# Ledger of designs, part 17: VH-VL binders against DNA polymerase type-X family protein pol4 (pol4)

Target 1, 98 residues: DNA polymerase type-X family protein pol4 (pol4), of Schizosaccharomyces pombe (q09693r1to98)
Amino acid sequence: MKILASSTNYVLHNRLSNSQYEDARSKIVNFGGEFTNDAAKADYIFVNYSQINRVRRELRTIGTPLETCVSCKLIVKIDWLNEPKESLTPGNPYVIWH
Key: E = the ipSAE of ESMFold2; O = the ipSAE of ESMFold2 at other seeds; V2 = 0.75 times the mean of E and O plus 0.25 times the DockQ between their complexes.

## First folded at step 18 (VH-VL; framework fv_patritumab)

Design ab2 (from z6 with light chain S33P; at its last look DockQ between E and O 0.97; V2 from the best seeds 0.83)
Fold by ESMFold2, look of step 18:
Structure ab2 (fold): chain C 98 residues (1-98), chain A 118 residues (1-118), chain B 113 residues (1-113)
Amino acid sequence: as target 1 above (98 residues)
Amino acid sequence: QVQLQQWGAGLLKPSETLSLTCAVYGGSFSNYYWSWIRQPPGKGLEWIGEIDHSGGTNYNPSLKSRVTISVETSKNQFSLKLSSVTAADTAVYYCARLDYTWDYFDYWGRGTLVTVSS
Amino acid sequence: DIEMTQSPDSLAVSLGERATINCRSSQSVLYSPDNKNYLAWYQQNPGQPPKLLIYWASTRESGVPDRFSGSGSGTDFTLTISSLQAEDVAVYYCQQYYTTPLTFGQGTKVEIK
């Protein structure tokens, strides 16, 4: 069972080049996760931010404020995809919101 | 005491590339987001975009196709390039710091007037 | 984009009198989960860069005189200068930080009558 099996995943584009975005998408699929273009449906939202307030701002910008993302379990710093040694839990150091 | 000092060429011809640099003194560079904001003569303010020390950028969609913001973290500097300028790009350009947490601006550079000739 | 519209564009006020500047946003900038209005006010004196006056619609930045106050919620906001001083001659801008792009009002020029 792959580390992202049975998960639906969204990548916030802000602060990523097109190449970085495509790389993140590929890693999610390789790790067994399903990709979504709708943040409101995601279990995990991957972001290139360390501060939750700025993620909240951008989710408002795209029309899916965090309070409408009822499926979301974790907001995760995107660098976790580079070295996914630890499973995603609220205590994971890459998690900025749970 | 934080100061933002900015420089760059102030007179451009149409189709040239605007290039400005902002240096940060007396404060942390890596803990903040940095922005460029412009003000056409006698007009209001337009946010161009933001960058942090790692080089991650977020741009105003109205300018995104023509704008590049870059950092030189070892020098505590960030820069603006705006390609294919026209007279509509004539403005005072400011560098500014976002608050540590929130998206209002607590420190501003003195501004650089960039004039694009007709 | 959230459009910010100020009124009036220009205002002439006698020294010591009250100046009132309005700012309207095209969408609410009140974020219900934290009950905060994501709105700031700036002062730009002649020949100077903008200076932060107020954030969260009504919170005065450190060092800003008590005669400056902000009020309002949702889409309608007011900056009040209770007793205009000579140094208050400036252009005033509101700014929303609810969404990106960050957007500013067109400015309100305050002059001495």
Scores: ipSAE 0.774, ipTM 0.922, lowest interface PAE 0.9, mean pLDDT 93
Fold by ESMFold2 at other seeds, look of step 18:
Structure ab2 (fold): chain C 98 residues (1-98), chain A 118 residues (1-118), chain B 113 residues (1-113)
Amino acid sequence: as target 1 above (98 residues)
Amino acid sequence: QVQLQQWGAGLLKPSETLSLTCAVYGGSFSNYYWSWIRQPPGKGLEWIGEIDHSGGTNYNPSLKSRVTISVETSKNQFSLKLSSVTAADTAVYYCARLDYTWDYFDYWGRGTLVTVSS
Amino acid sequence: DIEMTQSPDSLAVSLGERATINCRSSQSVLYSPDNKNYLAWYQQNPGQPPKLLIYWASTRESGVPDRFSGSGSGTDFTLTISSLQAEDVAVYYCQQYYTTPLTFGQGTKVEIK
């Protein structure tokens, strides 16, 4: 089973170039995940931030504050997609919120 | 004690590119976000954008098409380029540090007046 | 964008008297999950860069005199200088950090009457 099988995934575009964004989207699909353009429906939100407060700020900016993301299980640093050695659990070092 | 020192050309003609540099002394460069903020003479403040040591940027949408903020981490420096300037871009430009955790500004450069001739 | 509007644009206050500056945001900057108002105040003395005075609407930054206080919640905020000193002649700005772009009020100039 692919490492992102059965997951719905969103990529926060802030602090990513267009090529970095498309690369992340492609990796999600290659790992078996579904991509969504609606953060409120995602199981995992991938971000180029180390601090949750700034992710919360940007989710408020796009009209999808974290509290309305009812499906969200984890917010994950996007670099996990480069070397997905361990499955995504709350203890994973790339997870900044669970 | 953290100090931000800024420099760059202060007089431009329309259509030129504004270019400013900010050097950070006496503090951590890698742990903070850095911003450019401008103030037209006698007017309020406008946030231009932010960058961290890895080069990730977030820009004010009103300026995004013309703005590039860059970092030179080995020198603890970050820079602003604003293309296609007009008289409306005449302002004092400040570099500033965001608080370690939150999005208010705790240290500011002294400012650089940039004048765009009519 | 969250628009920040200050009032008045300028005020003149007698030395030793109270100065009151209002700031209104176009949207609430109270984040109910943490019960914090994402609002800061800055002082800009003539010829100087802005200096942080207050964050979280009411928390004074280190080294800021007790005569400066902030209050309010949601969309309406107040900066109060309880006894105006000569060195308090400045322009004061509010700033929201609830969303990006980060936005500032247009400023309130405080003068001695």
Scores: ipSAE 0.783, ipTM 0.921, lowest interface PAE 0.8, mean pLDDT 93
ESMFold2 (binder alone), look of step 18: mean pLDDT 92; pTM 0.937

Design ab3 (from z6 with heavy chain D99P; at its last look DockQ between E and O 0.96; V2 from the best seeds 0.69)
Fold by ESMFold2, look of step 18:
Structure ab3 (fold): chain C 98 residues (1-98), chain A 118 residues (1-118), chain B 113 residues (1-113)
Amino acid sequence: as target 1 above (98 residues)
Amino acid sequence: QVQLQQWGAGLLKPSETLSLTCAVYGGSFSNYYWSWIRQPPGKGLEWIGEIDHSGGTNYNPSLKSRVTISVETSKNQFSLKLSSVTAADTAVYYCARLPYTWDYFDYWGRGTLVTVSS
Amino acid sequence: DIEMTQSPDSLAVSLGERATINCRSSQSVLYSSDNKNYLAWYQQNPGQPPKLLIYWASTRESGVPDRFSGSGSGTDFTLTISSLQAEDVAVYYCQQYYTTPLTFGQGTKVEIK
């Protein structure tokens, strides 16, 4: 089974070029994940940030504060998509919020 | 204590590229965000963008892809390039520090007046 | 974008009297998750860069005199100088850091009457 099967995934575009953004979307699909353009509906939010408060600021900026995402399980550094050796769990080194 | 020292050319013609550098002394470079902010003469302040040590940037959308902020982490320096300048870009340009988790500016450079001739 | 509007644009106050500066944001800058107002105040003396006075709407930066205080919540904020001194002649700016772009008020010039 694919490692993102049954998940809905959002990619925060901040600090990504258009090609990096599209690459992340492609990897999510290849790993079996569903993509959403609505952060409030995501199970996982992939970000190019190490500090959660910056992510919180950007989610506020786009009108979907983290608190409105009732489904969100993890916020994950986007580099996980390059080497998904460990499953996404709260203990994963790429997870910055759970 | 932390000091931000900035330099760059102060007089430009239209269509030239503004280029400024800010060097950080007396503190960590990697535990903060770094910003450029400008102030047209007699006017208020406009945030241009931010960068951290990894080179990740976030820009004010109003500057329409004319901005590049870069970092040289090994030298504790970051820079601003603003392309295709016009007289509207005449301002004092400041570099400033943000605490790593928050976005208020606790240290500022001295400012560099950049004048773009009309 | 969150627009920040200050009132008044200019203010003349007698030495030793209270100066009051208002800042209004076009959207709330109170984050319910941490119950903090993402609002800062800066002082800019003539010919100098801005200097941080207040953050979280009411927390004074180290070294800022007690006569400076901040108050307010949500969309309406006030900077108060309880007893104006000659060195307080400056332009004062509020700034929100709730969303990007980070935005500043247009400034309030404080003068001695």
Scores: ipSAE 0.584, ipTM 0.879, lowest interface PAE 1.8, mean pLDDT 91
Fold by ESMFold2 at other seeds, look of step 18:
Structure ab3 (fold): chain C 98 residues (1-98), chain A 118 residues (1-118), chain B 113 residues (1-113)
Amino acid sequence: as target 1 above (98 residues)
Amino acid sequence: QVQLQQWGAGLLKPSETLSLTCAVYGGSFSNYYWSWIRQPPGKGLEWIGEIDHSGGTNYNPSLKSRVTISVETSKNQFSLKLSSVTAADTAVYYCARLPYTWDYFDYWGRGTLVTVSS
Amino acid sequence: DIEMTQSPDSLAVSLGERATINCRSSQSVLYSSDNKNYLAWYQQNPGQPPKLLIYWASTRESGVPDRFSGSGSGTDFTLTISSLQAEDVAVYYCQQYYTTPLTFGQGTKVEIK
């Protein structure tokens, strides 16, 4: 089964060009994931940040503070989509929050 | 002790591009965020944007269409470009450091007055 | 955007007396996840860059005299100078860092009466 099968996924646009954003969306679909435009409904949130507090700030900025993302399991550095050698688990080195 | 040294042209004509550079001494470049903030004479402060060592930026939406912040990590420098300037862009421009995890400004450059005249 | 409004725009206080500066945000800057107020205060002497005084609404930066204190929560904050010194004549700014853009109050000028 594909590595993102049965997952709903959000990409935080901050620090991504439009091209990088669309490439990330394409990779999610290619890996079997569903894309959402609503961070509150995502299982995984992909970000171009290394520190969780910056992500928390931007989620507050768009009106979807992390505590309202009931479904969210992991916040993951976007580069994982380029190198999905390991399954997404809390111990994965690309995971910055779980 | 961390020091921020900034420089660039202080007198511009309308439609020109503002260009400033900030060099960082006495500390880590890669464990912080770096910002530009401006202050029109006798007025308050406006955040322009931020960058980290990887080149990732966030801009104030009010300026985003005209602003480019860039980094030269090998030189511990970051820069500001603001295109199509007008008299409204006359201000003292500061570079500043944000701590590793937080968004208050703990070290500031001395400022560069940029005047836009006709 | 979170708008920051300070009051008064200026105030005159006798040496040794208390100066009180108010800051109000257009929405709460208290983050429920960590229970912290994302608010800082800066002092700007003439011809100088701003200098950080207080962060998290009430935590004094290292080297800042203890006559400076911050209080408040949510949308309403206060900077207090308990006994005004001549060197405290400056413009003071509050700043929120809850959301972007990062925004500052318009400033409060403190002068000696």
Scores: ipSAE 0.625, ipTM 0.890, lowest interface PAE 1.6, mean pLDDT 92
ESMFold2 (binder alone), look of step 18: mean pLDDT 93; pTM 0.947

Design ab4 (from z6 with light chain T59Y; at its last look DockQ between E and O 0.98; V2 from the best seeds 0.79)
Fold by ESMFold2, look of step 18:
Structure ab4 (fold): chain C 98 residues (1-98), chain A 118 residues (1-118), chain B 113 residues (1-113)
Amino acid sequence: as target 1 above (98 residues)
Amino acid sequence: QVQLQQWGAGLLKPSETLSLTCAVYGGSFSNYYWSWIRQPPGKGLEWIGEIDHSGGTNYNPSLKSRVTISVETSKNQFSLKLSSVTAADTAVYYCARLDYTWDYFDYWGRGTLVTVSS
Amino acid sequence: DIEMTQSPDSLAVSLGERATINCRSSQSVLYSSDNKNYLAWYQQNPGQPPKLLIYWASYRESGVPDRFSGSGSGTDFTLTISSLQAEDVAVYYCQQYYTTPLTFGQGTKVEIK
């Protein structure tokens, strides 16, 4: 029903203001997703980066390198939350890793 | 080929705000991350933070309460503000470009010595 | 933060002789996923900004002379100048880019003996 139903979601705070971060969390909940503060438990990781290697750097920084995020299906550019027209699949243009 | 030109006031009193600007010539502005790095006289280098053309910032936690990095994309410029300076903030300040993909620095400005008087 | 410690703080080397600079990180900078060491070396000549020499611990940046080489893995790294030239008088810095904040060693000053 809802586009993020049955998903656990993490938002990487880097390059987001506190206001942008809270806005992203609200959108995740509104779209039916669960929010987690632990990247290692997430199905989707939302980021304000276009390059996966910088996301990998920040995941290492917080102690949850991508390799320990065994549940993660997709890493997604955060702007997808503004207008989620297409479902999250590896072919979605906002997806930078799968 | 790429050139970073930086400017700003070099002498400050305690509690003032440091303000520096870096202009980028001869290369893409929008495809790279841009950083400020400082070097106290006779000492090593400290990364201050990074910004891209969209204005997203990532700061060194040790400075983040006092630092603002901003961008003027139409001018290919980015700037540093450091509030509430003390003598400990005396340093040469560099603007620099991160490699396209990785987090080492391939181009640097010439540096600006900022001295905070006692 | 990953702390970077260089040794020695300074060294004097005769022209044409080998200079060896060590860098140790407080945590491994070897990423198991790609098996790469996230370690760079810079040269800073007097009055100039740093210049990139080495990335991935051992890869020379384009235009860097063959006498510069990097080695090591994990937490222990070495920059070697096989035959010191006059223009190599500088301060050398290692830098890790495994995590943020990006951090540098305190520097090693190389002088002619």
Scores: ipSAE 0.751, ipTM 0.917, lowest interface PAE 1.0, mean pLDDT 93
Fold by ESMFold2 at other seeds, look of step 18:
Structure ab4 (fold): chain C 98 residues (1-98), chain A 118 residues (1-118), chain B 113 residues (1-113)
Amino acid sequence: as target 1 above (98 residues)
Amino acid sequence: QVQLQQWGAGLLKPSETLSLTCAVYGGSFSNYYWSWIRQPPGKGLEWIGEIDHSGGTNYNPSLKSRVTISVETSKNQFSLKLSSVTAADTAVYYCARLDYTWDYFDYWGRGTLVTVSS
Amino acid sequence: DIEMTQSPDSLAVSLGERATINCRSSQSVLYSSDNKNYLAWYQQNPGQPPKLLIYWASYRESGVPDRFSGSGSGTDFTLTISSLQAEDVAVYYCQQYYTTPLTFGQGTKVEIK
């Protein structure tokens, strides 16, 4: 069973090069997840930030403040996609919001 | 106690590349986000972009096509390059630190006047 | 982008009198989730970099005299200098940090009348 099976996933582009962004999208698909261009519809949001307040700022910037994402379960540091060791749960070290 | 010291060439010709460096003394470099902000003579302030110690950047969309902000973490330094300058890029350029958590600026460099000849 | 507009552009005030500077944002900078206004004020003395005075619309930065106060919410904000001192002659800027790009007002110059 693929680790992101049945999930809808968004990647926040801030602080990523275009190649890093596309690489993250490819990894999500390879792990069985579906990609969305709408943060408000995601189950997981992958970010290149360690501080939730900066993520909140950028979600406001793109018009989808975190509070509009009723489906969002976790906000996760994008590095998890490079070396997934544990399933995505609120206790995962890469999770910055749940 | 935190001090930002900045330097770079102050006089450029059109089409050249603006290049400035900011060194951070006192306090932590790796725990903060760092910005460049410019002020044309007698005018208001324009945020150029931000960077952290890992090299991740956010740019003002108005300048994004010409701007590169970079970091040299081993030296506690970050730099600005602005390509293809024109007279409209004449300004005082400031480096500044964002607050640890929020996006206002608590420490500023003294500024560097960059003049692009007409 | 959130546009920040200050008024007046310049203000002449007698020493010891009140100076009032207004800042309006093109959209609300009040975040309903935490009920905070993402608005800062800066003072820029001639030939100097800006200095932070106020954050979250009304919180004074350490070392800022009590005569400086901030108020307002949503889209309309005010910086008040309750008793103008000679060293308060400067240009004052508001700044929003609700969204990026981070944006500043055009400035308000305060002079002694």
Scores: ipSAE 0.709, ipTM 0.906, lowest interface PAE 1.2, mean pLDDT 92
ESMFold2 (binder alone), look of step 18: mean pLDDT 91; pTM 0.932

Design ab5 (from z6 with heavy chain N31T; at its last look DockQ between E and O 0.93; V2 from the best seeds 0.77)
Fold by ESMFold2, look of step 18:
Structure ab5 (fold): chain C 98 residues (1-98), chain A 118 residues (1-118), chain B 113 residues (1-113)
Amino acid sequence: as target 1 above (98 residues)
Amino acid sequence: QVQLQQWGAGLLKPSETLSLTCAVYGGSFSTYYWSWIRQPPGKGLEWIGEIDHSGGTNYNPSLKSRVTISVETSKNQFSLKLSSVTAADTAVYYCARLDYTWDYFDYWGRGTLVTVSS
Amino acid sequence: DIEMTQSPDSLAVSLGERATINCRSSQSVLYSSDNKNYLAWYQQNPGQPPKLLIYWASTRESGVPDRFSGSGSGTDFTLTISSLQAEDVAVYYCQQYYTTPLTFGQGTKVEIK
């Protein structure tokens, strides 16, 4: 069962240890998602922030402001990867931007 | 209103580790992001990093290799450790709260002077 | 990193006269998506922590007297004290919050002539 099948996924490293970052990458792959190192190419961006404006700040910092992510569908709190019981839709409580 | 009380050792020798603690009163610790900011004598302010109640940190790249910010959520406290200090780390260190939504600072601790001997 | 540069370093102004402080950023802090300037100003009285005066370049924080005003856009910003009072003796800092690291200007000391 592949809850992230056919998705391209980016993990914003801010507020994650290297271990937490690698754990998130592993979960994405285990759930059938493809990983990208380029936020502008992602369908989903996983973050350890509750405030979209701070995510926008960090995307500006790395040179990939949110407006350049043409394919981005959702920005999602990273904790969703721990227990992905519900599919990833705009109404999901872990989604902070759609 | 919200109050930030800070403490820690004020005099260090080179190569020691700076350690400061900030306790938060009168506000929701779990709602806001918290920062350490320092000010060398007679100089401007430098942002060190931010943390939230879950322990997620974001550091100034210039200090990242030496900085650890931690939380003790059950006590509404967060702490700063700065390793391998030199005289250049002599400064007043402030804890501060980021605005709920935006990245300016609305409440500050009183500051702690940390002096690193030569 | 966005470098913030203030001028002058020090300013002496007579009571009741106008004080003007400039702040320049090495990159624009205007976000075209929301048309906002991500710039704040702080006042630091002697022996005290900084206090927020202005955010969004021109919006006064609650409780700040209206003699304090901010202006400018993009890379060039100004803090104006229209009629200097004795309690306004302080060092003033600008701060950008467009990107991290969050960065401050080096400060401008305002004194009474």
Scores: ipSAE 0.710, ipTM 0.904, lowest interface PAE 1.1, mean pLDDT 92
Fold by ESMFold2 at other seeds, look of step 18:
Structure ab5 (fold): chain C 98 residues (1-98), chain A 118 residues (1-118), chain B 113 residues (1-113)
Amino acid sequence: as target 1 above (98 residues)
Amino acid sequence: QVQLQQWGAGLLKPSETLSLTCAVYGGSFSTYYWSWIRQPPGKGLEWIGEIDHSGGTNYNPSLKSRVTISVETSKNQFSLKLSSVTAADTAVYYCARLDYTWDYFDYWGRGTLVTVSS
Amino acid sequence: DIEMTQSPDSLAVSLGERATINCRSSQSVLYSSDNKNYLAWYQQNPGQPPKLLIYWASTRESGVPDRFSGSGSGTDFTLTISSLQAEDVAVYYCQQYYTTPLTFGQGTKVEIK
């Protein structure tokens, strides 16, 4: 059973190179997750931000403000994908919103 | 408290690449976002893009095909390159700091006038 | 993009009188989640960089005189200078920070009548 099994995942492209973005997508697949290109339908949103307010700004920019993401459980710093030692829970140090 | 010092060539010919550098003094470079903003003579302000110490960037879509913002964290510096300039790129270029949390600008460089000749 | 439009383009005000500058956004900059207006005002004296005056539509930056006040919500905002001083002769800009690109109004020039 994989750590992202049965999850739908979105990667916010802001502050990522194309290669970093594709690397994050590859890691999500390797961990058993699936992708969506619609942030409003994701269970997890992976971001290269430490501050939720800038994530909120960019979600407003792309037309999917956080309030429209009814499925979203966690917003997670993308570095978690590099070394996912702990499961994604609200107490995880990589989680910036739950 | 914080000081932004900027420099670069002020006269360019069409098709050249604009290159400006901003050095940050008296503040923590690694905790803030940094921006370039330009102002054509007698006109308003246009945000070019932002960068942080890790090199992550957001660009204004109107300029993104020609803009590169980069960082040299060891020197507390960030730079702007704008390729294929024309007379329309003549402006005063400012570097500025975004507030720690929010996206207004609390410190500005003195500005560098860049003139693109005909 | 959110377009910011200021009015008037210029105004002349006698020393000690009130100056009022309007800013309209093409889209609301009021975020319902926190009930804040993502709007700032800047002052730019000739040959100088802009200086932050107001953020959150109505909060003065430290060191800004209390004759400067901001008001409004959603798409319609004002900057008021209650008693114009000689040093207030400048161009004033509004800026939204609700979405990127960050955008500014075209400016309003304030002169002494």
Scores: ipSAE 0.727, ipTM 0.905, lowest interface PAE 1.1, mean pLDDT 92
ESMFold2 (binder alone), look of step 18: mean pLDDT 92; pTM 0.941

